# Designs tried in a protein design chat: VH-VL binders against DNA polymerase sliding clamp 1 (pcn1). Part 25

Target 1, 249 residues: DNA polymerase sliding clamp 1 (pcn1), of Pyrobaculum aerophilum (q8zty0)
Amino acid sequence: MAKQVLTYIDAKEFAYIIDSISVLVEEANFLIRNDGLYLRALDVSRTAMVDLAIPKESFEEFPEVEELRFGLNFKELKKLLRRVKKGDKISMEFEEGRVRIKLIGKSVRSIVVPSIEVVGEELPTPKVVYTAMVKAASDVLATAVKDADAVADEVKFEASEEALIISASSDKGEVEVKLDKNSELVYEFDVKEPASARFSLEYLVDITSKTSKISDIVTIELATAKPIYLSFDIPAGGKISYFIAPRVE
Below, E stands for the ipSAE of ESMFold2; O stands for the ipSAE of OpenDDE; V2 stands for 0.75 times the mean of E and O plus 0.25 times the DockQ between their complexes.

## First folded at step 15 (VH-VL; framework fv_sonavibart)

Design s4 (from r1 with light chain S53K; at its last look DockQ between E and O 0.97; V2 from the best seeds 0.81)
Fold by OpenDDE, look of step 15:
Structure s4 (fold): chain C 249 residues (1-249), chain A 131 residues (1-131), chain B 103 residues (1-103)
Amino acid sequence: as target 1 above (249 residues)
Amino acid sequence: QVQLQQSGPGLVKPSQTLSLTCAISGDSVSSNSAAWNWIRQSPSRGLEWLGRTYYRSKWYNDYAESVKSRITINPDTSKNQFSLQLNSVTPEDTAVYYCARDLGSPESIEDYFGPDAFDIWGQGTMVTVSS
Amino acid sequence: DIQMTQSPSSLSASVGDRVTITCRASQSISRYLHWYQQKPGKAPKLLIYYASKLQSGVPSRFSGSGSGTDFTLTISSLQPEDFATYYCQQEYTFGQGTKVEIK
């Protein structure tokens, strides 16, 4: 079988993508189709899902395959990615049972890792009709979530026609961040019906902090007592998105 | 022990509204860990999910596309029951209708993929659409 | 929409026989597949949930396996009370059923 090669031009961005995915899982299966690279995984507790979609146009080299599945352990991959420099490319060569990963910069460094088969099948898409959508600066969300984390283990999102309110409360204190629909940090605001939901901060802090390094904009979709949907556009093309299940009273 | 008891007429004329009720015992219609479904069965169409109602801070309804325009499922918290209304019935709506509970974990993403396993069923109601 | 196909549609077996029923999904559904038993004039009864988990009160002779697109319900030793129709279910969709009848 002919050697297949996948090359992503911005290795640093790819490293951030891996960091973002690894918030939920230590290992996962990638799927290469004729139109792009895909990943979908649930955390061990099944409370959060990450979805990655990168179109083939985002790659300098892309395998000509109908379908290729490969699993990677992110701990091992991160060991290599720690050495990434700005301007480096990352290339993956797929062989039977193993993947050669190259960092291409001033010098070429390579490692060979096993292509593992992570237990898991294609996951369905959560069926949620969202009633609120807010597109805002990603760092605003990250900061709000971080502030919430300082006082509580849960955070509340409340969307009204006027604003999105992110709040947390405990015996340690109270936090409230209000994003007005007319704020310069809010790029789109569409609330068809008011929405309110609570979420664990277990993953949200790391999700928002890691993804904000990739994308300056986050799209927040909310429905009352439903999973929150967070989506981040990757500059080179593609999307990282998350579903986080609500906390139920 | 959770039980579902169905009631309603077994004969409906074409173009009229089919109405059934499912009474719940041993659980609450407003349970945040359950959903309350209607499913029908016929020789021609087999088992067919029609829709469900469930409470998650507010009431939600999911309907099958095949009956979405004609179906209404309503909870009644005062009586701890939920109902099915299917408008403009035709002979194709002739079937045994079942109410059923599916359990889920609302704090799990899996709960939002769709209806889970139906662990509790009503006794079924044969509904014939005939002039 | 996901299509569920069971095989066979019907089978004849004797008491003590090992019976195997298969269910195929038109696309991968992971382990989100459930099995039901239905006897004439009765509502379906949940047997197996999430492909392989035995419902409480169901005899151990029933077992489920599979993931992705192909699933199997197995009755290790068919008993007289097991003659019935069996259905697989994924979310909104049911299989067409498999009737297990006396040989």
Scores: ipSAE 0.836, ipTM 0.906, lowest interface PAE 0.5, mean pLDDT 95
Fold by ESMFold2, look of step 15:
Structure s4 (fold): chain C 249 residues (1-249), chain A 131 residues (1-131), chain B 103 residues (1-103)
Amino acid sequence: as target 1 above (249 residues)
Amino acid sequence: QVQLQQSGPGLVKPSQTLSLTCAISGDSVSSNSAAWNWIRQSPSRGLEWLGRTYYRSKWYNDYAESVKSRITINPDTSKNQFSLQLNSVTPEDTAVYYCARDLGSPESIEDYFGPDAFDIWGQGTMVTVSS
Amino acid sequence: DIQMTQSPSSLSASVGDRVTITCRASQSISRYLHWYQQKPGKAPKLLIYYASKLQSGVPSRFSGSGSGTDFTLTISSLQPEDFATYYCQQEYTFGQGTKVEIK
C-alpha cells in the first residue's frame, strides 16, 4: 500500500518530452517498471512509431513496483504543462483510476486526471539492419526537413561515404541540404554501405522541431528502403526515438 | 489468381546441396509489397521458417539463425521464380518444404516486425536426405 | 525470442460442437497472430490474420480473438471438413499444432 509517486526534477524538459510524443498520438500508455519509465506507440496511420525510455536514476522519486501501467490523454496534461516555469519539478501520484499531477516550484499547481483505458498493444521493435549512421546538430536536421516541406510532401535521405544528402523535389521547386562528413555540425559519421530512402514529411517537421528542445544532437540511422531511425538523448538520462516507414514507388 | 508451383528433386544425399524452385503466376517476384518465403515441416520440429527474399529498391534476404550459414534464396526475375539452396544437408533436413508468400505493407511500421501472414502456399515437396 | 504454446495438443469432437483452441505467447505480442488449418498431405491454409480478421473464402464459423499473450481460435459449429491440425503463427514462429479429431 506504499505511495506510488514519481518526481522529475526538470518539469520543462518533461513538458518537451510530452510535446514530442504528442506529435504522433493524443493518448498512450506509460509503463513503469522497476528500472524505468517506458512508452511505445504508433500513429493512427501506423507509419510512425515513438519510443521513450527514461531510467529510474533520472527521477528524484520513483515507484517501487514490478510493473505499473497507466494511460493518459495528453490534451489535459499539456494544459497544465503550459504553465511550467524554469526550476519547477513535476510529480505524478498514481491512485486507483486516476493520477495527481503537480508542478512544484514557488507554488504548487496541480490537476487530477483519469487514468484511461488506451486501446493499444505492446509493439515489437522494428527489425532493421542499418548500414549508415550520422550524428549531427539537431537544429540542422529540423531546418532541412522544414525546407523540404516548403516544396514537397516527401523527403529523400541519401547517405554516402562522404555525406548525408537531404533533398525534396516537386513542380514547386527543389531543395538540397548536404551534411559533409567533415562538417563541424556532423559529430559522428559511419557509413558501412550507402543508403537511400524516401519518407513522408507528415510528422518530420514537428518531430524535429519539438525534439530540438530536448537535445542538441540527433542520431540518424538509414538503410535503403527501410524505416529511418531518429534518436535523441535526454539530458537527464534516457532516450526518445522514432521509426518512420519509407515510401515505396 | 496467384499460384505457387514447386519443383525439385525429392532425394538428396548427405553433405550435398538441396535445391528447390518455386514458380510464381499471377504476381511478380519483384513486387514491392510481397516477400517470398521457404518453410519446412518435419515431425520433430513442426513448421519452421527458413528465410525469404524480397525487392524494396534492392534485393533483400532474411534467413533463420538455425540455417543462415547454409542457406541461399535467389530470385529469378526472367522466369518469375525463386529458389532454395541448402548446403551440407544431413538427415535432420528431411522435411516437406513449402514456398509461401507473405503480403506486406512496406509503408507501415508493422511490416518491419517480421513476416506477416503467409496467404499463398506452394503444394509442398517432400525431401528425404539419405544415402 | 517468443515461444508459442498451443492448447490442447489434440482434442476429440463431434460434428456440430463448438471448438476452442488456445495459443499462448511467452511474452506479449499484440494482435500480430495468425491461424492456419492443415489437412494431411496438404499445405497449411490461412484462416485468420491479425488475431481476428477472417481470410477471404473462409467460412464464418471460424473466428479468432485475443491480444497480448492469449489468443483463441473458435469453430462455432464443427463440420466434417474441419477435422484437421490447426497452427498459430507470429513473426517467424509457429505453434506446435492442435489436432482436431472425430469422436
Scores: ipSAE 0.682, ipTM 0.814, lowest interface PAE 0.9, mean pLDDT 90
ESMFold2 (binder alone), look of step 15: mean pLDDT 88; pTM 0.921

Design s5 (from r1 with heavy chain K58R; at its last look DockQ between E and O 0.93; V2 from the best seeds 0.83)
Fold by ESMFold2, look of step 15:
Structure s5 (fold): chain C 249 residues (1-249), chain A 131 residues (1-131), chain B 103 residues (1-103)
Amino acid sequence: as target 1 above (249 residues)
Amino acid sequence: QVQLQQSGPGLVKPSQTLSLTCAISGDSVSSNSAAWNWIRQSPSRGLEWLGRTYYRSRWYNDYAESVKSRITINPDTSKNQFSLQLNSVTPEDTAVYYCARDLGSPESIEDYFGPDAFDIWGQGTMVTVSS
Amino acid sequence: DIQMTQSPSSLSASVGDRVTITCRASQSISRYLHWYQQKPGKAPKLLIYYASSLQSGVPSRFSGSGSGTDFTLTISSLQPEDFATYYCQQEYTFGQGTKVEIK
């Protein structure tokens, strides 16, 4: 009989993915299609959106369904995931109104959690024409954002034909990080038109900190006074990405 | 208290340029929370969005694909108005033309899903394209 | 490209009747659907935004519901001034309209 089961070979990486999503939301709907696992959610203030896509080829075992939709509360899932050990796999078995989650290593630890009704519908993709793209080392972005947070509540991203500048300023001090297009930590640099926007640090510090554990590379896309797009490739073939709305004035 | 007042000729010859103006009172054309649209309506095609202009630290334009090669929408901050220019008109461009505001929240991701609702409309201008 | 289909295209009703108009999207659009009223010779007037939120100054007899692909505009007790054509809208696309006529 064909069970509705997915198995991800690296449970620790899956835990990092859940932690990254949890920056924005405490619960969300997952969507399983015949080609992969998907999630899209807005935070409660509707200022940020997270997207997850993991192709079925990234899973050791994947359900054979047209579409399966289920909601999970991440609070309970994260409690289990804190006990992940090196080499563990994670599996999810989908039953009527519940999900059986197993950490599979030398021993098996499991929990059953309810499939919950999460308020919200499928969200469109933000319609932004980006004019600047920078692909860089993800820990460089995480460090720049953390430095900005030390002095301010907002950070400015400025892309010119020569560099990406990440800066913040307040009565407590000033921070500026310059990623020159010729730096060895900048892997791609495509600025069709200069772009400048300011963003709250409310989510950025945690997003960049947690996602840098998943991916060594971040793709940053900007347009003046438009949402920033951050995407992080998951080594097994997936992608987690974020849109964050700009501050005005 | 926001009002949109349209002006422009109601008769245009084929192959010429349709030109309309929308004057804004009670708001600013450079408002960082608004976008300024042109929409037309005909019995055969119904309501059809044409494009918009808006200011978010710089001026942006979005145009419908069906008219993108022929349309220009320009703001005028000195007169607090915005215009429609539609080049090379044909009888198929005969319609009632409306200007309209959509009001957004640029600090919300939802603002970027596309134009929101059109909360304020101009009075409409019937434009006939004929020789 | 999302298509919007309104139903019915027209209806006849009496003052005091409950009137229901539907709008179907070809794909899920969540709650990002708006409703307008248009009287002859006048510009459209926004009634409902985001499926169910009532625009300021619109009488409470108007309500909207639905999500995903199926949306409904309801007039709980039709008034003489409500005889008009009603349109739904999502992003750049309008429905074809529903004309509400006096019986």
Scores: ipSAE 0.726, ipTM 0.842, lowest interface PAE 0.7, mean pLDDT 90
Fold by OpenDDE, look of step 15:
Structure s5 (fold): chain C 249 residues (1-249), chain A 131 residues (1-131), chain B 103 residues (1-103)
Amino acid sequence: as target 1 above (249 residues)
Amino acid sequence: QVQLQQSGPGLVKPSQTLSLTCAISGDSVSSNSAAWNWIRQSPSRGLEWLGRTYYRSRWYNDYAESVKSRITINPDTSKNQFSLQLNSVTPEDTAVYYCARDLGSPESIEDYFGPDAFDIWGQGTMVTVSS
Amino acid sequence: DIQMTQSPSSLSASVGDRVTITCRASQSISRYLHWYQQKPGKAPKLLIYYASSLQSGVPSRFSGSGSGTDFTLTISSLQPEDFATYYCQQEYTFGQGTKVEIK
């Protein structure tokens, strides 16, 4: 089999992508199809799912394959990515049973890792009809979630026709962040029906903090007592998205 | 022990409404860890999922596209039962109808992929659509 | 929509035989496949859930395996009470069934 090469121009952005994915999983399978790079994985507790889709147009080099599956351990990958500099490229060369990962900058650094097969198959898409959609500044969400984390283990999202309210409360205190539909930090606001749901902050803090480094905008979709859907557009193209299961009373 | 007991007429005329009821014992229709389904079986169409109702802070309904325009599944908390209503029936709706429970964890993403395994079934009701 | 195809549609076997039934999904469904047994005039009975987990009260001679698109239900030693129709199920979709008859 001919050697296949995948090259992502912005290695720093790729590092942030890996950081965002690794919030839920330590390792995962990537899928290369003829149109892009894909990843879908559930955390160990099966309470959160991450979905990555990067079109082939986002890559400088892209393998010509129908389908190529490869698994990576993110801890090993992060060892290389810690040395990423602005302007660096990242390249993956796929060989039989192993992947050579190159960080291309002023110098070329490379590691060879085994192409592991992570246990898990293609996961279904959660079937949720959302009644509220809010597109807002990602840092606002990250800050709100961080504030919630300071006082509680859970956070509540409430969407009305007028605003999205993010709140948390415990014996330690109370937090409430209100995003008005007319706020300059809210870019789109569509609430067909009021929605309310609670979520664990276990992953949300890291998800929102890591992804906000990639994208300045987050799309929040909500339905009462349903998984929250968070999507982040990658500047070079593509999307990282999350489903987080609700806490049920 | 959880049991489902079905009731309703076994004969319906074309264009009329098929109505069945499923009484629950040993569990609650408003359980946040269960969903209550209707499934039918015929020689021509095999086993066919029709829809479900379940409570998650509010009531939700999921319907199969094949019957979405004609079907209504309603819970009755006072009687701890749920019903099936299928409007404008035709001979193609002739089948054995089953109510069934699927279990899930609403705090798991897997619960939202679709109906899970059906661990409890009603006894079935043969419904014939004929003039 | 996902389609489920069982093989064979019917088979004849004797008591004591090893019986294998296959279910194929039109696309990968991970391990989200369940198996049922149905006898004439009765509702389906859950046998295996999530591809390989044995439902409580089901004899150990029943087992399930597989992941992705191909799944298998196995009866290690067929008993008289096992002559029935078996169905696989994924979410909203059921297989067409496999009838296990007496040889």
Scores: ipSAE 0.875, ipTM 0.920, lowest interface PAE 0.4, mean pLDDT 95
ESMFold2 (binder alone), look of step 15: mean pLDDT 89; pTM 0.929

## First folded at step 16 (VH-VL; framework fv_sonavibart)

Design t1 (from r1 with light chain E91Y Y92E; at its last look DockQ between E and O 0.84; V2 from the best seeds 0.79)
Fold by ESMFold2, look of step 16:
Structure t1 (fold): chain C 249 residues (1-249), chain A 131 residues (1-131), chain B 103 residues (1-103)
Amino acid sequence: as target 1 above (249 residues)
Amino acid sequence: QVQLQQSGPGLVKPSQTLSLTCAISGDSVSSNSAAWNWIRQSPSRGLEWLGRTYYRSKWYNDYAESVKSRITINPDTSKNQFSLQLNSVTPEDTAVYYCARDLGSPESIEDYFGPDAFDIWGQGTMVTVSS
Amino acid sequence: DIQMTQSPSSLSASVGDRVTITCRASQSISRYLHWYQQKPGKAPKLLIYYASSLQSGVPSRFSGSGSGTDFTLTISSLQPEDFATYYCQQYETFGQGTKVEIK
């Protein structure tokens, strides 16, 4: 009976969030609960997981529902979001089997898309006890990962008591980026136990480049031969984060 | 051709430590794709996973929340075995105890949600806790 | 944590019957549901993994299906050796079991 609408004040920021999710998946379920907006999805190869949580306080309007689930294909949504202008808001109006998406600025531009069913919701959290945590400038991580991609298909993360080392090596060359614990670009450094793991670069370049547009700070968590955890606080509130499975040695 | 053979006493007094061993043949306890589990079965609680040990560049243990303060699972690479120690047992710990292998996929996120299918089981050891 | 509920807890059937057993999971993941057979005095034996994949050496009369939260084990034509207790599993959690008995 009451109209179900969700409005986010910063449409540009929302666009960056959608871009970041779409690195892993072309479609996913959003879950609206009484306290916020949630999304969790695995990529098709099952090597990476994205997690989104945005509290209801981050929205200008938020539906009064116990639970509402809707699935979207991101291809059409991303086309609309590329036309976002400074100051635009985005709203989503939920109807039976469809969603009306509006960009609200000087004028209102809208599109109606079907709500689709996407399998794989309610995934558990990976059970990892991390032994190393580093908070650093997000563009430093993005640059390090991009440098690694220039020479190899895999990147190694090594956390010691003194530094986080990001490295890659192949016949084409070798790259090493050292984030010393006393660097101005390292904001927190907590290594309870040294950790090292290797990861495919398949998603990392795009994840780090797109999420650096959302947050200037990345939290990196490592444990030896376990998934890396990357998290980014959203300025308006909430968090987008990723788990990426390690390569086997 | 992988086989698991269990050994250990079948009678334990209350407040003592239950100790069991599982010998592995046809595989290695340090296999980087396997994990080595203990599971018990009783009429009151049914099948209950207790924990596992596994090697992924280093040794790891995962323990069920209900027993984590009392349980230890250790590998022995020289004998190709793994053990269960459960401290401070009570009659509620009376059960058939099984060791079991699960095959992991460490390059999949799903491997980190919990144990996979248990494809190979030991024969079981009935352990009675009574005075 | 995942909670598993099997239905029914027991059933009676005759040789040749089609038998279905249902397992309901508290969380929706499309892949991580496994089925076991256990005979008295023996360890469980894996029958079906990842909801529908048949373990090597298991007769083709056994099949698994389902997605989301609801999963089914089917025995297409019950044989004398199939009278046993059947369990589902997701991660560390097992169902309570379904005993298949002779009618």
Scores: ipSAE 0.763, ipTM 0.851, lowest interface PAE 0.8, mean pLDDT 90
Fold by OpenDDE, look of step 17:
Structure t1 (fold): chain C 249 residues (1-249), chain A 131 residues (1-131), chain B 103 residues (1-103)
Amino acid sequence: as target 1 above (249 residues)
Amino acid sequence: QVQLQQSGPGLVKPSQTLSLTCAISGDSVSSNSAAWNWIRQSPSRGLEWLGRTYYRSKWYNDYAESVKSRITINPDTSKNQFSLQLNSVTPEDTAVYYCARDLGSPESIEDYFGPDAFDIWGQGTMVTVSS
Amino acid sequence: DIQMTQSPSSLSASVGDRVTITCRASQSISRYLHWYQQKPGKAPKLLIYYASSLQSGVPSRFSGSGSGTDFTLTISSLQPEDFATYYCQQYETFGQGTKVEIK
């Protein structure tokens, strides 16, 4: 069988992608299909899901396979990715039971890691009909979530026809961030029905802070007492998305 | 002890509406940790999930694609029951219909993949569609 | 769509026999695989939930195992009351059933 090679042109962006995925899982399976690279995984508590989809057009080199599954330990991978410099490419060469990962820049650095098969599941898409959609600056969400984290363990999202309100309260204090539909920081605003839900801040802080390094825009989809859906468009193409289960009152 | 008691006619004419009711005892139809389902069984189609209703700060319904255009599941909090309406029935809708509870974990993503285990079932109602 | 295939469709066994029923998914699935017992004229009864958890009140002779695509329901020693049809289920999808008949 011919050697299969996957090359992503922006290694630094890829590093941020891995960093964002690592918020939920230490290891996961990638799936290469004829149209792109995919990853879907639940955290250990199964309260959050990450979904990665990168079309083959985002890659300089792409394997010619119907399907190729390979698992990576992100902790080990991140050790290599810490050495990434601006302008570097990242390439993965798939061999039987092993993956050679190359950082291609002024010099070529490579490591060989075992292709681990993570006990994986074919996870379906959560069946949620969202009634509110807000597209806003990602740093605004990250900041709001960070502020909430300072005072509470949970955060409340409330979408109305006029605004999205992100709030938190505890004995330590109260935080409220209001995103008006007419704000310059809000790019799209569509609320069919008011929506309200609460979420743990356990993953949200890191998700929003790390993904904001990749995308300046976040799409927030909300439904009452349903998982929040956060999606981030990757500049080179593709999308990172998260589902976070609600907290029940 | 949680029990489900079904009621409704066992004979429906083609093109008419199939209507069944499931009365709940020992639990609340508005429980935030349960969902209330309708499932049917026939020799030709086996066990087939039809849909469910559940309360999570508001009422939600999930329907199977196969019957989505014809099905309505409604809760009745005053009577602590939920109902099934299936419009425009044909002989293919002939089956034993069951109401059932699934216990979900709304704080888990998996809860939103579909119904969980059905731990409580009604006694079943044979519904025959015939002219 | 996930397809659930049980094997065998039917089997004959005697009291005291070890019975094994398999449920295979068309793809690797979550642990949300459940097993039911159904007797003629009765509603299905939950036996095992989440692949291996025994439902309250169910005899210990019933057990479940498996992961990925293959799951198994085992009756360690078949009793007269165990002759029935068994179904696996994940989310909205049920297996076609396995009828356990008396030899």
Scores: ipSAE 0.860, ipTM 0.910, lowest interface PAE 0.5, mean pLDDT 94
ESMFold2 (binder alone), look of step 16: mean pLDDT 89; pTM 0.928
OpenDDE, look of step 16: ipSAE 0.853; ipTM 0.908
ESMFold2, look of step 17: ipSAE 0.700; ipTM 0.822
ESMFold2 (binder alone), look of step 17: mean pLDDT 89; pTM 0.930

